# Designs tried in a protein design chat: VH-VL binders against Small ribosomal subunit protein uS13 (rpsM). Part 6

Target 1, 118 residues: Small ribosomal subunit protein uS13 (rpsM), of Carsonella ruddii (q05fk2)
Amino acid sequence: MNINICGVLISKKKNIVFGLTKIYGIGYSMSLKICSKIENFKNKKFKDLTNEEKAKIENFINKINVENNLKTIIKENFKKKLNLNSYKSLRHKKKLPCRGQRTKTNAKTRKKMNHEII

## First folded at step 3 (VH-VL)

Design q11 (from d9 with heavy chain E58K; framework fv_nivolumab)
Fold by ESMFold2-Fast, scan of step 3:
Structure q11 (fold): chain C 118 residues (1-118), chain A 123 residues (1-123), chain B 107 residues (1-107)
Amino acid sequence: as target 1 above (118 residues)
Amino acid sequence: QVQLVESGGGVVQPGRSLRLDCKASGFTFSDYGMHWVRQAPGKGLEWVAVIWYDGSNKYYADSVKGRFTISRDNSKNTLFLQMNSLRAEDTAVYYCARDESYSSSWYEYFDYWGQGTLVTVSS
Amino acid sequence: EIVLTQSPATLSLSPGERATLSCRASQSVSSYLAWYQQKPGQAPRLLIYDASNRATGIPARFSGSGSGTDFTLTISSLEPEDFAVYYCQQYSDWPLTFGQGTKVEIK
């Protein structure tokens, strides 16, 4: 017995948190965030989902996928444009990089980047 | 001391545009999701839009989708709402509000609010 | 969208009395519900989040309860500063929605 979530077949016996990680682009942390909107999600299996809970999960996945797809399109278009100007890029590489003032520090936002709400 | 200060409100005719700013101070602005919430005179609260901490995700209420654009400049600690094609129904006090969700915007309750800025759309 | 219905629209009470405010959701919001207090001319103030957790600095006389579709805000003994409008808000799904508000007024 399987359930279809955004075109992916997942066993109804699977826990929803681990089952959503079968969907491309959804890791454990993202799955936890999506599932946190569902009652008793830590112990819930796909067979126990209501139709409205299923729709809620699909809605969040679609919103995330739209934003990620837009980022991917922008990134790919930038790469294509850069590659079409390979002569200019090669000429630039032959010079030392034209940068502003040197940034000396390696003290980046290390801990801030690793902080998440669970 | 966490502070949010809205500006840019005023009286404007229907069909015109207005931009609201929200200046943040007292916290690391780039770590928090930000929202716009409005309130028509004598009425209740209505959620308008959200932007994630890094600008990577945005969502709008259906009533403003296609007309309003939310954006942020983390280098200036400022949140923006560009309002186009304004209607009389957009008349409200506009609040910026901080999402309690550190970096993710999955727990969208508002621990800090600005003072609000009044937008009046009338002919 | 999820519709939140608050009742009653107005509560007329005296200082020292208990206030009980209801918020009902058109579909389950689990425990993803917050309560705010708003006084005339002021921004809203967070009181309760996750249905029952008091925000920092909120007096113990304020308490929240409920889950799913039925939620209650209780003020055990009204102080003069508690006469205000109260809103519930869900964050279970987008768009985020608020109830229409309950006005607690002095009689």
Scores: ipSAE 0.015, ipTM 0.590, lowest interface PAE 6.5, mean pLDDT 80

Design q12 (from d9 with heavy chain Y107F; framework fv_nivolumab)
Fold by ESMFold2-Fast, scan of step 3:
Structure q12 (fold): chain C 118 residues (1-118), chain A 123 residues (1-123), chain B 107 residues (1-107)
Amino acid sequence: as target 1 above (118 residues)
Amino acid sequence: QVQLVESGGGVVQPGRSLRLDCKASGFTFSDYGMHWVRQAPGKGLEWVAVIWYDGSNEYYADSVKGRFTISRDNSKNTLFLQMNSLRAEDTAVYYCARDESYSSSWFEYFDYWGQGTLVTVSS
Amino acid sequence: EIVLTQSPATLSLSPGERATLSCRASQSVSSYLAWYQQKPGQAPRLLIYDASNRATGIPARFSGSGSGTDFTLTISSLEPEDFAVYYCQQYSDWPLTFGQGTKVEIK
């Protein structure tokens, strides 16, 4: 079913990195940071979390004071960036690289390397 | 106290290789993206490379792409720059710098810099 | 890439005078612009970020302004320790780029 993380219900079948992004103020990058202390986090789902790992995640979120402090920071940053009327502001707010072509180029390089290893 | 200390600089001949290290202390190294920035003698600053906080992505300036490799070891709080096929134009003081974008997928400005290490490429 | 052009290349001023440094971008960088100070033999030091915010510990005599393509760093009254080279940097797009620097020197 669902697991409760800091008051937010998340499907136990979701990957922990993507699941934490459902919590207000936690983007993909913050979720990666939180999950980086969990063994095998890139392949782990909430159903596979031990009670210790769950407590570690919750402790880290509480230490950051995510729900209250990040919400305030996001609002202030949004107001600042809004005055710029910039297409780039949208990219920055999404925590994404500005160049999609860069990620595609990197993927092609990795595929060629893997082919030679094979 | 946040500190970044570069090492590994020296004099090398064109076409050779050199590795630079940057040792971090006073902060959680794994929370921050890291950059290399260089400065040729008497010239301005030039961005060289970046690596994400978790080592998942890297990006390079066109002038060094294919020759330089940025990497990190979060267990040792150390950033690396492997420099291959060195050219006279690579002669510079190399700084490591911490990205202010705490655990972010985009990059901002540099809040802390190391002292720099000099790399001289000469025949 | 986004090119940043700083002017003038050199400012020759006396302590107590006002310094005004310009940074112009080849395309809009919104407010994603920082200023750094560098003294001979030292690493750069962050002064201003997001065009107008002073970094921690930076004296009030330093101020930044501008948006889009035109930016200014102002030092309201030069102190002896302010004679240095100043660089602007954009973080609006890849690759990250710096201006060529403005040297503020004693007359």
Scores: ipSAE 0.000, ipTM 0.525, lowest interface PAE 14.9, mean pLDDT 78

Design q2 (from d9 with heavy chain S104Y; framework fv_nivolumab)
Fold by ESMFold2-Fast, scan of step 3:
Structure q2 (fold): chain C 118 residues (1-118), chain A 123 residues (1-123), chain B 107 residues (1-107)
Amino acid sequence: as target 1 above (118 residues)
Amino acid sequence: QVQLVESGGGVVQPGRSLRLDCKASGFTFSDYGMHWVRQAPGKGLEWVAVIWYDGSNEYYADSVKGRFTISRDNSKNTLFLQMNSLRAEDTAVYYCARDESYSYSWYEYFDYWGQGTLVTVSS
Amino acid sequence: EIVLTQSPATLSLSPGERATLSCRASQSVSSYLAWYQQKPGQAPRLLIYDASNRATGIPARFSGSGSGTDFTLTISSLEPEDFAVYYCQQYSDWPLTFGQGTKVEIK
C-alpha cells in the first residue's frame, strides 16, 4: 500500500515528515517545513492525507526542485565556461518536477489530431 | 529590542544593478527566515523573496526570478538583495521582514519590518 | 498563485464606529492568514496572525475571524489612530500574496 509523491512510492503507513525524506533532495529540515502547512502534521501518516493536502505537498516539492535545478544548471554552466577541456559528462542529473513526471502530455493528441485512423 | 535597518536604496538607470542590505539586531538572526517585500509608490504590498534561517533555501516571486538574488550572512546579522537588470516597474520602497520561521517552523507572517529603503529606477 | 480580494476598497467612518473588513481567497488558505496595518510613510505593522490571534501589543478592539476562503478583520470601536490602510496576507502556499488593501478613512 503505497502513495506516489512526485514519482516516489512511499508506504502509506509512514509519518509524512519521515516519509518525505525518501524523496531525493529533501532532508529532515525541509520535510518539516513542507509538512508544517498540514494540519496535525506530526501525527499524520500518508494514509490520512486528503487529496488537497497531497497536492499541497507536491506543489511545495516542485517549487523547491525548480530552485535546486536552476542552481545546478548555473553551477554546470560556470564550470563549462571555466574549463572547456572537459568533454565527458559524469551523468549530472537534474531533478524533475512532480507535475512533469506524473502529468500526461497532450503531445500524442496534438500529433495525431485528425490523423488517428488505426 | 528587535530592529531591522535597510540601506542601499537610491536612483539607478534601467538595466543597472543595486544591492540592498538589511542589518538585524536584538534577536538571534540565524534562527529566523528573512524576506524582502516591496511597495510601489501609492500601491499595495508585493512579496519579493525569502531565504530560510540557515540559508538552505531561497524562493522568489516570478517578477524578479533570475534577476534578483537574496542572500544572508549570519555571522554579520545581515540580509542582502542583489538586484540586477533593473526595470522601471522595480521602483518601490523595499522592506526587509522577519518571519516566524524559528528553526523548523514555517509561518511566513511578518512580526517585524524594517523602515524601508526607496529604489527609483528611472532614466 | 492564490489571489486575495479585499473589500471594500475604502471605508469612510467616524471615530467610535465599528469597522468590518473582508478578505477572500481564490482557494483555501486554511487559517494561514495575517492582517497588517500601514500608516502613511511607515512600515506595515502585524495585527493578526493565524486568522484570529492578536500580535503582541495589539489592542483588544482588533479581532480576526474566518477560515478557508472567507476572512474578516473587525475593529470594534475606531480610535483616531486606527485610520490607516489594512492588508491581508496568506502564507498557505508559495508565492506569498497580499490583498490590495482597504483604506479606513475619516468621514
Scores: ipSAE 0.119, ipTM 0.693, lowest interface PAE 3.9, mean pLDDT 83

Design q3 (from d9 with heavy chain S103D; framework fv_nivolumab)
Fold by ESMFold2-Fast, scan of step 3:
Structure q3 (fold): chain C 118 residues (1-118), chain A 123 residues (1-123), chain B 107 residues (1-107)
Amino acid sequence: as target 1 above (118 residues)
Amino acid sequence: QVQLVESGGGVVQPGRSLRLDCKASGFTFSDYGMHWVRQAPGKGLEWVAVIWYDGSNEYYADSVKGRFTISRDNSKNTLFLQMNSLRAEDTAVYYCARDESYDSSWYEYFDYWGQGTLVTVSS
Amino acid sequence: EIVLTQSPATLSLSPGERATLSCRASQSVSSYLAWYQQKPGQAPRLLIYDASNRATGIPARFSGSGSGTDFTLTISSLEPEDFAVYYCQQYSDWPLTFGQGTKVEIK
């Protein structure tokens, strides 16, 4: 069986460290850091995760993805400024929080549901 | 152009406290995670502590956990290390170092280092 | 914690010779390994990151290779300024750890 982490289906048979690397923007070292920060789950499998532990993982992934997006934009802006012939505007890309972080306020401000086609 | 300058080192007795400062210039300090790394006389390098770019998270080596506190003031481009309950084995040159945050990874390798400040814990 | 073992402890060589330095990890660090150079009384300087990428401003005579548990730093032809201590560092797992260093000294 699979578990859904931030919209990504991961086999419950996978070790947590390796399974998290399947999520866009998360490599092996970052997966280890996430596991270290939230009680060192690196030797556990997804099938052994509680709903609370899953929520903690999703919270850290959302935070990391937001930070990584900002750093990528800054890095690209530096490269653009160093090259005066770069006439294309930088496109901002913001990754949406994974599905574990809903509140009443967020539900009303977030116009798109995961299952919506548009 | 990137420069890190440590200060605050000196001779201190066991059980006392000392604060180290690291002044950054030549880059946007608030975009980078920062570390402290130490080196005992004639020995190798030992990682001490890290602080996230916004000050929201800190991590420590087991040898200093509960005694040392890393902090930062982004408005002053300054990194701090508060060292309490100092021991003889804390004697070392302390370096501040910048994390390669642009690679979308914290706690990795250090692209720039300060000159170091010597802390000697002796009676 | 991941232990890094550097060998040899000391290399005694002459300018113009090739230096080969090894770093072995107690468990796989993938390619998450960096190399630093340190001269007496100075701070360390980043040479190589991600096992094989040269840092900005580092001369082409420095090269890194390896993955998993076995890594090598090579200096193709030693210059006088290359006689220093070299450290490897892993960033695959917590805590961050360094090797004990290899001293490259004049014969």
Scores: ipSAE 0.000, ipTM 0.546, lowest interface PAE 14.4, mean pLDDT 76

Design q4 (from d9 with heavy chain S104D; framework fv_nivolumab)
Fold by ESMFold2-Fast, scan of step 3:
Structure q4 (fold): chain C 118 residues (1-118), chain A 123 residues (1-123), chain B 107 residues (1-107)
Amino acid sequence: as target 1 above (118 residues)
Amino acid sequence: QVQLVESGGGVVQPGRSLRLDCKASGFTFSDYGMHWVRQAPGKGLEWVAVIWYDGSNEYYADSVKGRFTISRDNSKNTLFLQMNSLRAEDTAVYYCARDESYSDSWYEYFDYWGQGTLVTVSS
Amino acid sequence: EIVLTQSPATLSLSPGERATLSCRASQSVSSYLAWYQQKPGQAPRLLIYDASNRATGIPARFSGSGSGTDFTLTISSLEPEDFAVYYCQQYSDWPLTFGQGTKVEIK
């Protein structure tokens, strides 16, 4: 049985951290960030998600994608190498209520529990 | 010793712009997510904006979205808030604050705050 | 957005008394809740994070409890320096939100 996350069908038997990496643009680090808001996320499978937890995951993906798209539009417009007609692809992407987008292949790896040291 | 020092506050007319700076010292600035939180005179705390440790992502409160821009310069240990189209309801003490968010998790509680800088929007 | 409601708005007590402050969320925030203390003219100070963990340097008389939608901050025996405004804050979802505050004032 499958669950729909941002238009992507994922097996309900999959662990949520690894399952979210199936969404285009979501790498392991971004998946961990999103899933960190879910109780016991490292051991949780999609079948164990409540409707509220599912909505929460989708909400984070949408918020991150909206901000990234806005930055892209502003930057391209400033360069004056892309006009409004060329934003059709970005507008099309925004039509999707939820979708994954990985933007940070060089994302920093940080210590997980900094205050445990103090 | 961790220190956050805000500057740039003052009195401005409605519709004008103002930029706030927050200078960080005593820790590795590039390891931490940074936030702006404001407090209107005699009122409670209101979250304004966040920027990731590496400057890669930002998010804003609806009340300021499209008018305010958060940014950072990790080489200068400085956080910025560019405030455009200011309104009377933007009058507040603005605090910069450090969170516990990392590359693989989000923990947006604030272990250190600056002293705050007052922004007064009046006509 | 998640709304946090604090009660009571004002708590009038004497030094040595126990203070119990409530924070209620409009939907579950799991354990993603922090408490702050603010004195007049000062920035807020972190007291509790993850609902029940005391921040570094915070006295043992401060304790937090609860999960889901109902949270409590307890000060077991008020010291003179504890008379301040207290705020709860959730970091379960965006936007981040604060409660309206509870003022603990001297009787």
Scores: ipSAE 0.294, ipTM 0.727, lowest interface PAE 3.0, mean pLDDT 83

Design q5 (from d9 with light chain S30D; framework fv_nivolumab)
Fold by ESMFold2-Fast, scan of step 3:
Structure q5 (fold): chain C 118 residues (1-118), chain A 123 residues (1-123), chain B 107 residues (1-107)
Amino acid sequence: as target 1 above (118 residues)
Amino acid sequence: QVQLVESGGGVVQPGRSLRLDCKASGFTFSDYGMHWVRQAPGKGLEWVAVIWYDGSNEYYADSVKGRFTISRDNSKNTLFLQMNSLRAEDTAVYYCARDESYSSSWYEYFDYWGQGTLVTVSS
Amino acid sequence: EIVLTQSPATLSLSPGERATLSCRASQSVDSYLAWYQQKPGQAPRLLIYDASNRATGIPARFSGSGSGTDFTLTISSLEPEDFAVYYCQQYSDWPLTFGQGTKVEIK
């Protein structure tokens, strides 16, 4: 009856757009963006998702969580260290454990200048 | 449909200033990182600057650092590039471009581009 | 900064022929490489991202391959609308950089 999406139990009978708004930090606008990659998403319920589509949704949620965690760290560091101008990247962890594809894990560990504050 | 429209280009003398605007429509502007990319006449593409989805961080190419300022107004769906101390080598078509990252600039490849606005720096 | 070198500078081919375009990075960019097509008077159009993923709406004749420092864009059979300039771009490190472009022109 229920499907587990990133640790949140959601009824399989719910529409995917509205169901994802039950996950902390995901509002309607963000849910719509996540679901826009799924065919016929406006009329699709969780019971109709393939395992591949479920994994896709979890990967997007994981990406958002990873990016938001990094932004929080960068903002806090900037407030503390206004003169911190370096090429050192920050490493962050997922806010919430989600089943992710390897590409999302790679993105999390990748070193890019945009992860540093000037 | 997603649209990006640049404006503000023109002819300007060396040492002067110019501001470019990029009006976005067809998507939630505040969810995307935005970039400026330029192309000198007959030459290739050169990345200029980025601003994060919420305006909290910016990064610049060394060639424009200290002279150009990128900014955005999410309430007006508009991206800006303030160009100061212009040089002849700043002559280019300036494009605004959207990166693919949701609410960030993590994946900095450009799924949508504006049509560009020409800036000519000459006497 | 990471320098991208595209080769050849110009590729002269006929419709129906296979086009193979190279992009080499001065240091590893893993798979963080995109390809764009630009026609005269137009903005660039995204073709490939993450080295090998086709962007939405891009025909199957376009394919990307490679990782690390050596990348290839292949057009399996050129159509008339494919004669354009092609750019690679890395997003592995800042500043973001583009190759100098390869012009694919009709013979």
Scores: ipSAE 0.000, ipTM 0.533, lowest interface PAE 15.7, mean pLDDT 79

Design q6 (from d9 with light chain S92Y; framework fv_nivolumab)
Fold by ESMFold2-Fast, scan of step 3:
Structure q6 (fold): chain C 118 residues (1-118), chain A 123 residues (1-123), chain B 107 residues (1-107)
Amino acid sequence: as target 1 above (118 residues)
Amino acid sequence: QVQLVESGGGVVQPGRSLRLDCKASGFTFSDYGMHWVRQAPGKGLEWVAVIWYDGSNEYYADSVKGRFTISRDNSKNTLFLQMNSLRAEDTAVYYCARDESYSSSWYEYFDYWGQGTLVTVSS
Amino acid sequence: EIVLTQSPATLSLSPGERATLSCRASQSVSSYLAWYQQKPGQAPRLLIYDASNRATGIPARFSGSGSGTDFTLTISSLEPEDFAVYYCQQYYDWPLTFGQGTKVEIK
């Protein structure tokens, strides 16, 4: 089973600190900070979250996501311009080992998901 | 009135240990996260460590990881900082500080500070 | 870590003048920024939290503004007791970080 955190589906069996890193723009240190006030967060899984804890996490992420979505839009627009000028170079870079990339979201998509959560 | 009072500072040689205490009064100590912040003579503020309200977790600045241990005793309203393997660059006034965090709030700005205790590490 | 840069390093002003202090973050900290005042031999005192909220007991002449990466602390009319060092601090991410400080001194 999955839980919906700000439009991202995360397994209820997953640890909350590592699970939140699935959300674009949230690295380990930010996830640790978000989870810091939750009792036993290092061993807590999403299935064990109270409604209050879930709401607190979601409210904080919403603030982060607004900024990340704006930065993502700016970055994507720049990348499109760069691709037109340097397509071959960017293709060659794709041969480098890369970590799993998350699907980028925009501010409108994030707002819609947030409205559906609470 | 909220009060935080540090003690335990002094002059120590490099490589030695020292323990700082911070006694809290005027609020429910067990509801708040507590921090240590230091300031070297003539320098700015540097965050050192935090401990959760219930003592269940701690986090440290890279400069002190493995050498310093933050702990608390909620039954005695006291915060501790055990400082091991002290270095000259640990010389500073050490402040304990309360964050504006209770069970429904979650912000690490410091509404109350202790008076500070001076730790001098020199030979 | 998030680096906070305060400018200017020193402000030399007279009582009654307006002081404007800047704090810039190396990345967005949203509104998770606080300002502190520190006088010689004393602990810091909280002035502003959440970028613009004045702490309890702080005079109305102190105000904060900004969001993201650019923040300002304004003292509308300096009183003699306002000559001190001022620090900004972010609590958006860990580790918590402070700016290097701005000294407001008498001209």
Scores: ipSAE 0.017, ipTM 0.623, lowest interface PAE 5.6, mean pLDDT 81

Design q7 (from d9 with light chain S92D; framework fv_nivolumab)
Fold by ESMFold2-Fast, scan of step 3:
Structure q7 (fold): chain C 118 residues (1-118), chain A 123 residues (1-123), chain B 107 residues (1-107)
Amino acid sequence: as target 1 above (118 residues)
Amino acid sequence: QVQLVESGGGVVQPGRSLRLDCKASGFTFSDYGMHWVRQAPGKGLEWVAVIWYDGSNEYYADSVKGRFTISRDNSKNTLFLQMNSLRAEDTAVYYCARDESYSSSWYEYFDYWGQGTLVTVSS
Amino acid sequence: EIVLTQSPATLSLSPGERATLSCRASQSVSSYLAWYQQKPGQAPRLLIYDASNRATGIPARFSGSGSGTDFTLTISSLEPEDFAVYYCQQYDDWPLTFGQGTKVEIK
């Protein structure tokens, strides 16, 4: 039996820390960071997740995917900066695969990551 | 803690030039788009210019285009505004402001502002 | 450019009263609208972004609502420190524009 996390099918019998590493771009360290917000995460399997815990995990993955996609778009746009007509057009071009893909989520994620870099 | 500190304001005659500096601290300056916003005495806020996180793109309000140049030095965490051919209507407090994104192209609302520096253009 | 019209220009109220401030856009800005508070001699302070999200550290008495062309900032019960000028700002398109401001003053 499988669970769908941001479009990736993961066995429900798998531990959540190791299971999230199946998602492209998520290594063990990042998975630990995501799972640290879940009670008893070291012993928890996907079959034991509540709907609230699943949503929390998906939200964190969404923020990571948004950050990576935005950096890619910025890089491409700087190569072709004359193609930029307005900031609105850049936002409307992107479609990200995870639940809760919203403008405010992107802004909040970038702000938090910047504080960590400092 | 995030801080933005403007300097360089003063009294200048019409037609002259002035440069404003904005020193940033408490965050990774090179990850953020930066803006200048001005406010004439007793009036509201007016957006002036933006520069992207790596300095590769700039946008200007029509009222200052061709006269003002925005630039940045990421190695010194400093934003600049070079103001040429100043007019009486450029008299304002000038604020530097950080947009809420890693770039200036998506979320141009301002989570942090400097305290402002007054530029007075008079004969 | 997108023009933002704030009303009323001045709102005279007493501490403890509810304040309701309006911002209307000349064309749809979706939810790409922010609200700022400015006290005399100070820089603006972000209150609300994306029409309805409170910025970090902003008290719960401040709330924003609306989408498209009609937006509202509400202060549920005015505190002495809330008497200030309030500005809305759109970031849907270039150039970025601000409303002319609403002054909330003590009656």
Scores: ipSAE 0.000, ipTM 0.532, lowest interface PAE 19.2, mean pLDDT 80

Design q8 (from d9 with heavy chain S105G; framework fv_nivolumab)
Fold by ESMFold2-Fast, scan of step 3:
Structure q8 (fold): chain C 118 residues (1-118), chain A 123 residues (1-123), chain B 107 residues (1-107)
Amino acid sequence: as target 1 above (118 residues)
Amino acid sequence: QVQLVESGGGVVQPGRSLRLDCKASGFTFSDYGMHWVRQAPGKGLEWVAVIWYDGSNEYYADSVKGRFTISRDNSKNTLFLQMNSLRAEDTAVYYCARDESYSSGWYEYFDYWGQGTLVTVSS
Amino acid sequence: EIVLTQSPATLSLSPGERATLSCRASQSVSSYLAWYQQKPGQAPRLLIYDASNRATGIPARFSGSGSGTDFTLTISSLEPEDFAVYYCQQYSDWPLTFGQGTKVEIK
């Protein structure tokens, strides 16, 4: 009875605001902002999410992940210039696998667009 | 360098259709939600439609609902607006706009805009 | 829909003066409000997002404040390039809406 949000398993019985705080880098304030875009979010549990609402949440998380990853790359490139003898791997930074989930939602959207065109 | 370039604008008669394209470059197009915003000559800005980063969700202003369709092709870095049943009141410069600049991780303010393409609906 | 009302419609000032522009929402938009500058023949340019955060490259003379229903854009000392139309925009709810604009013009 779990839902996968960007690679993190969360109980479907949890309220969406508190459940998203399980995801690395998402505190209560950020979770509240993400969830505020979902209808009736204060009383909504993951079991009540539509596939569209799930995709909406994952889109926000992916953007946060992209922003944090870009900041890390910029910082590491600067450090490399200052200390040519240092090595750092971005692979060890906590990552959200939202890109895999995004592929699924893209397939769903393509089906809807094809149906509407017909 | 982030660039958004609109095309497809022109003069059309009422009741006809027109498609606008917006070509994106200089960023990972598939990571951003995209919008269309229009501006009638001498008037203010009016939001038209949004499409999510993966194409999974769309929303429209009531004035265009049922007539306009927003879509995107992430493999071509291109945003589209299909405009059907055009009316004189649809006459405007149409801007494509990117939501979010890595600021707060959510949508719906516009960090980059195209230069716009003029659509004139006239008999 | 959420209606944004900007005031004044036109603000006539001289370079070096302080400009204060208001935006009032018909219902609370929390801090989900942005400000844009538009010059004739050009696309809008983002100035402020989340009510008070200055966008990249925007000079320090621009500042935003407010929350809920009442918002202010302040230009501490007008430069010649600041004479333009300014729009507020809310993103608390759909449809996204803009104010009707405030024109800042030379006295």
Scores: ipSAE 0.006, ipTM 0.541, lowest interface PAE 11.6, mean pLDDT 79

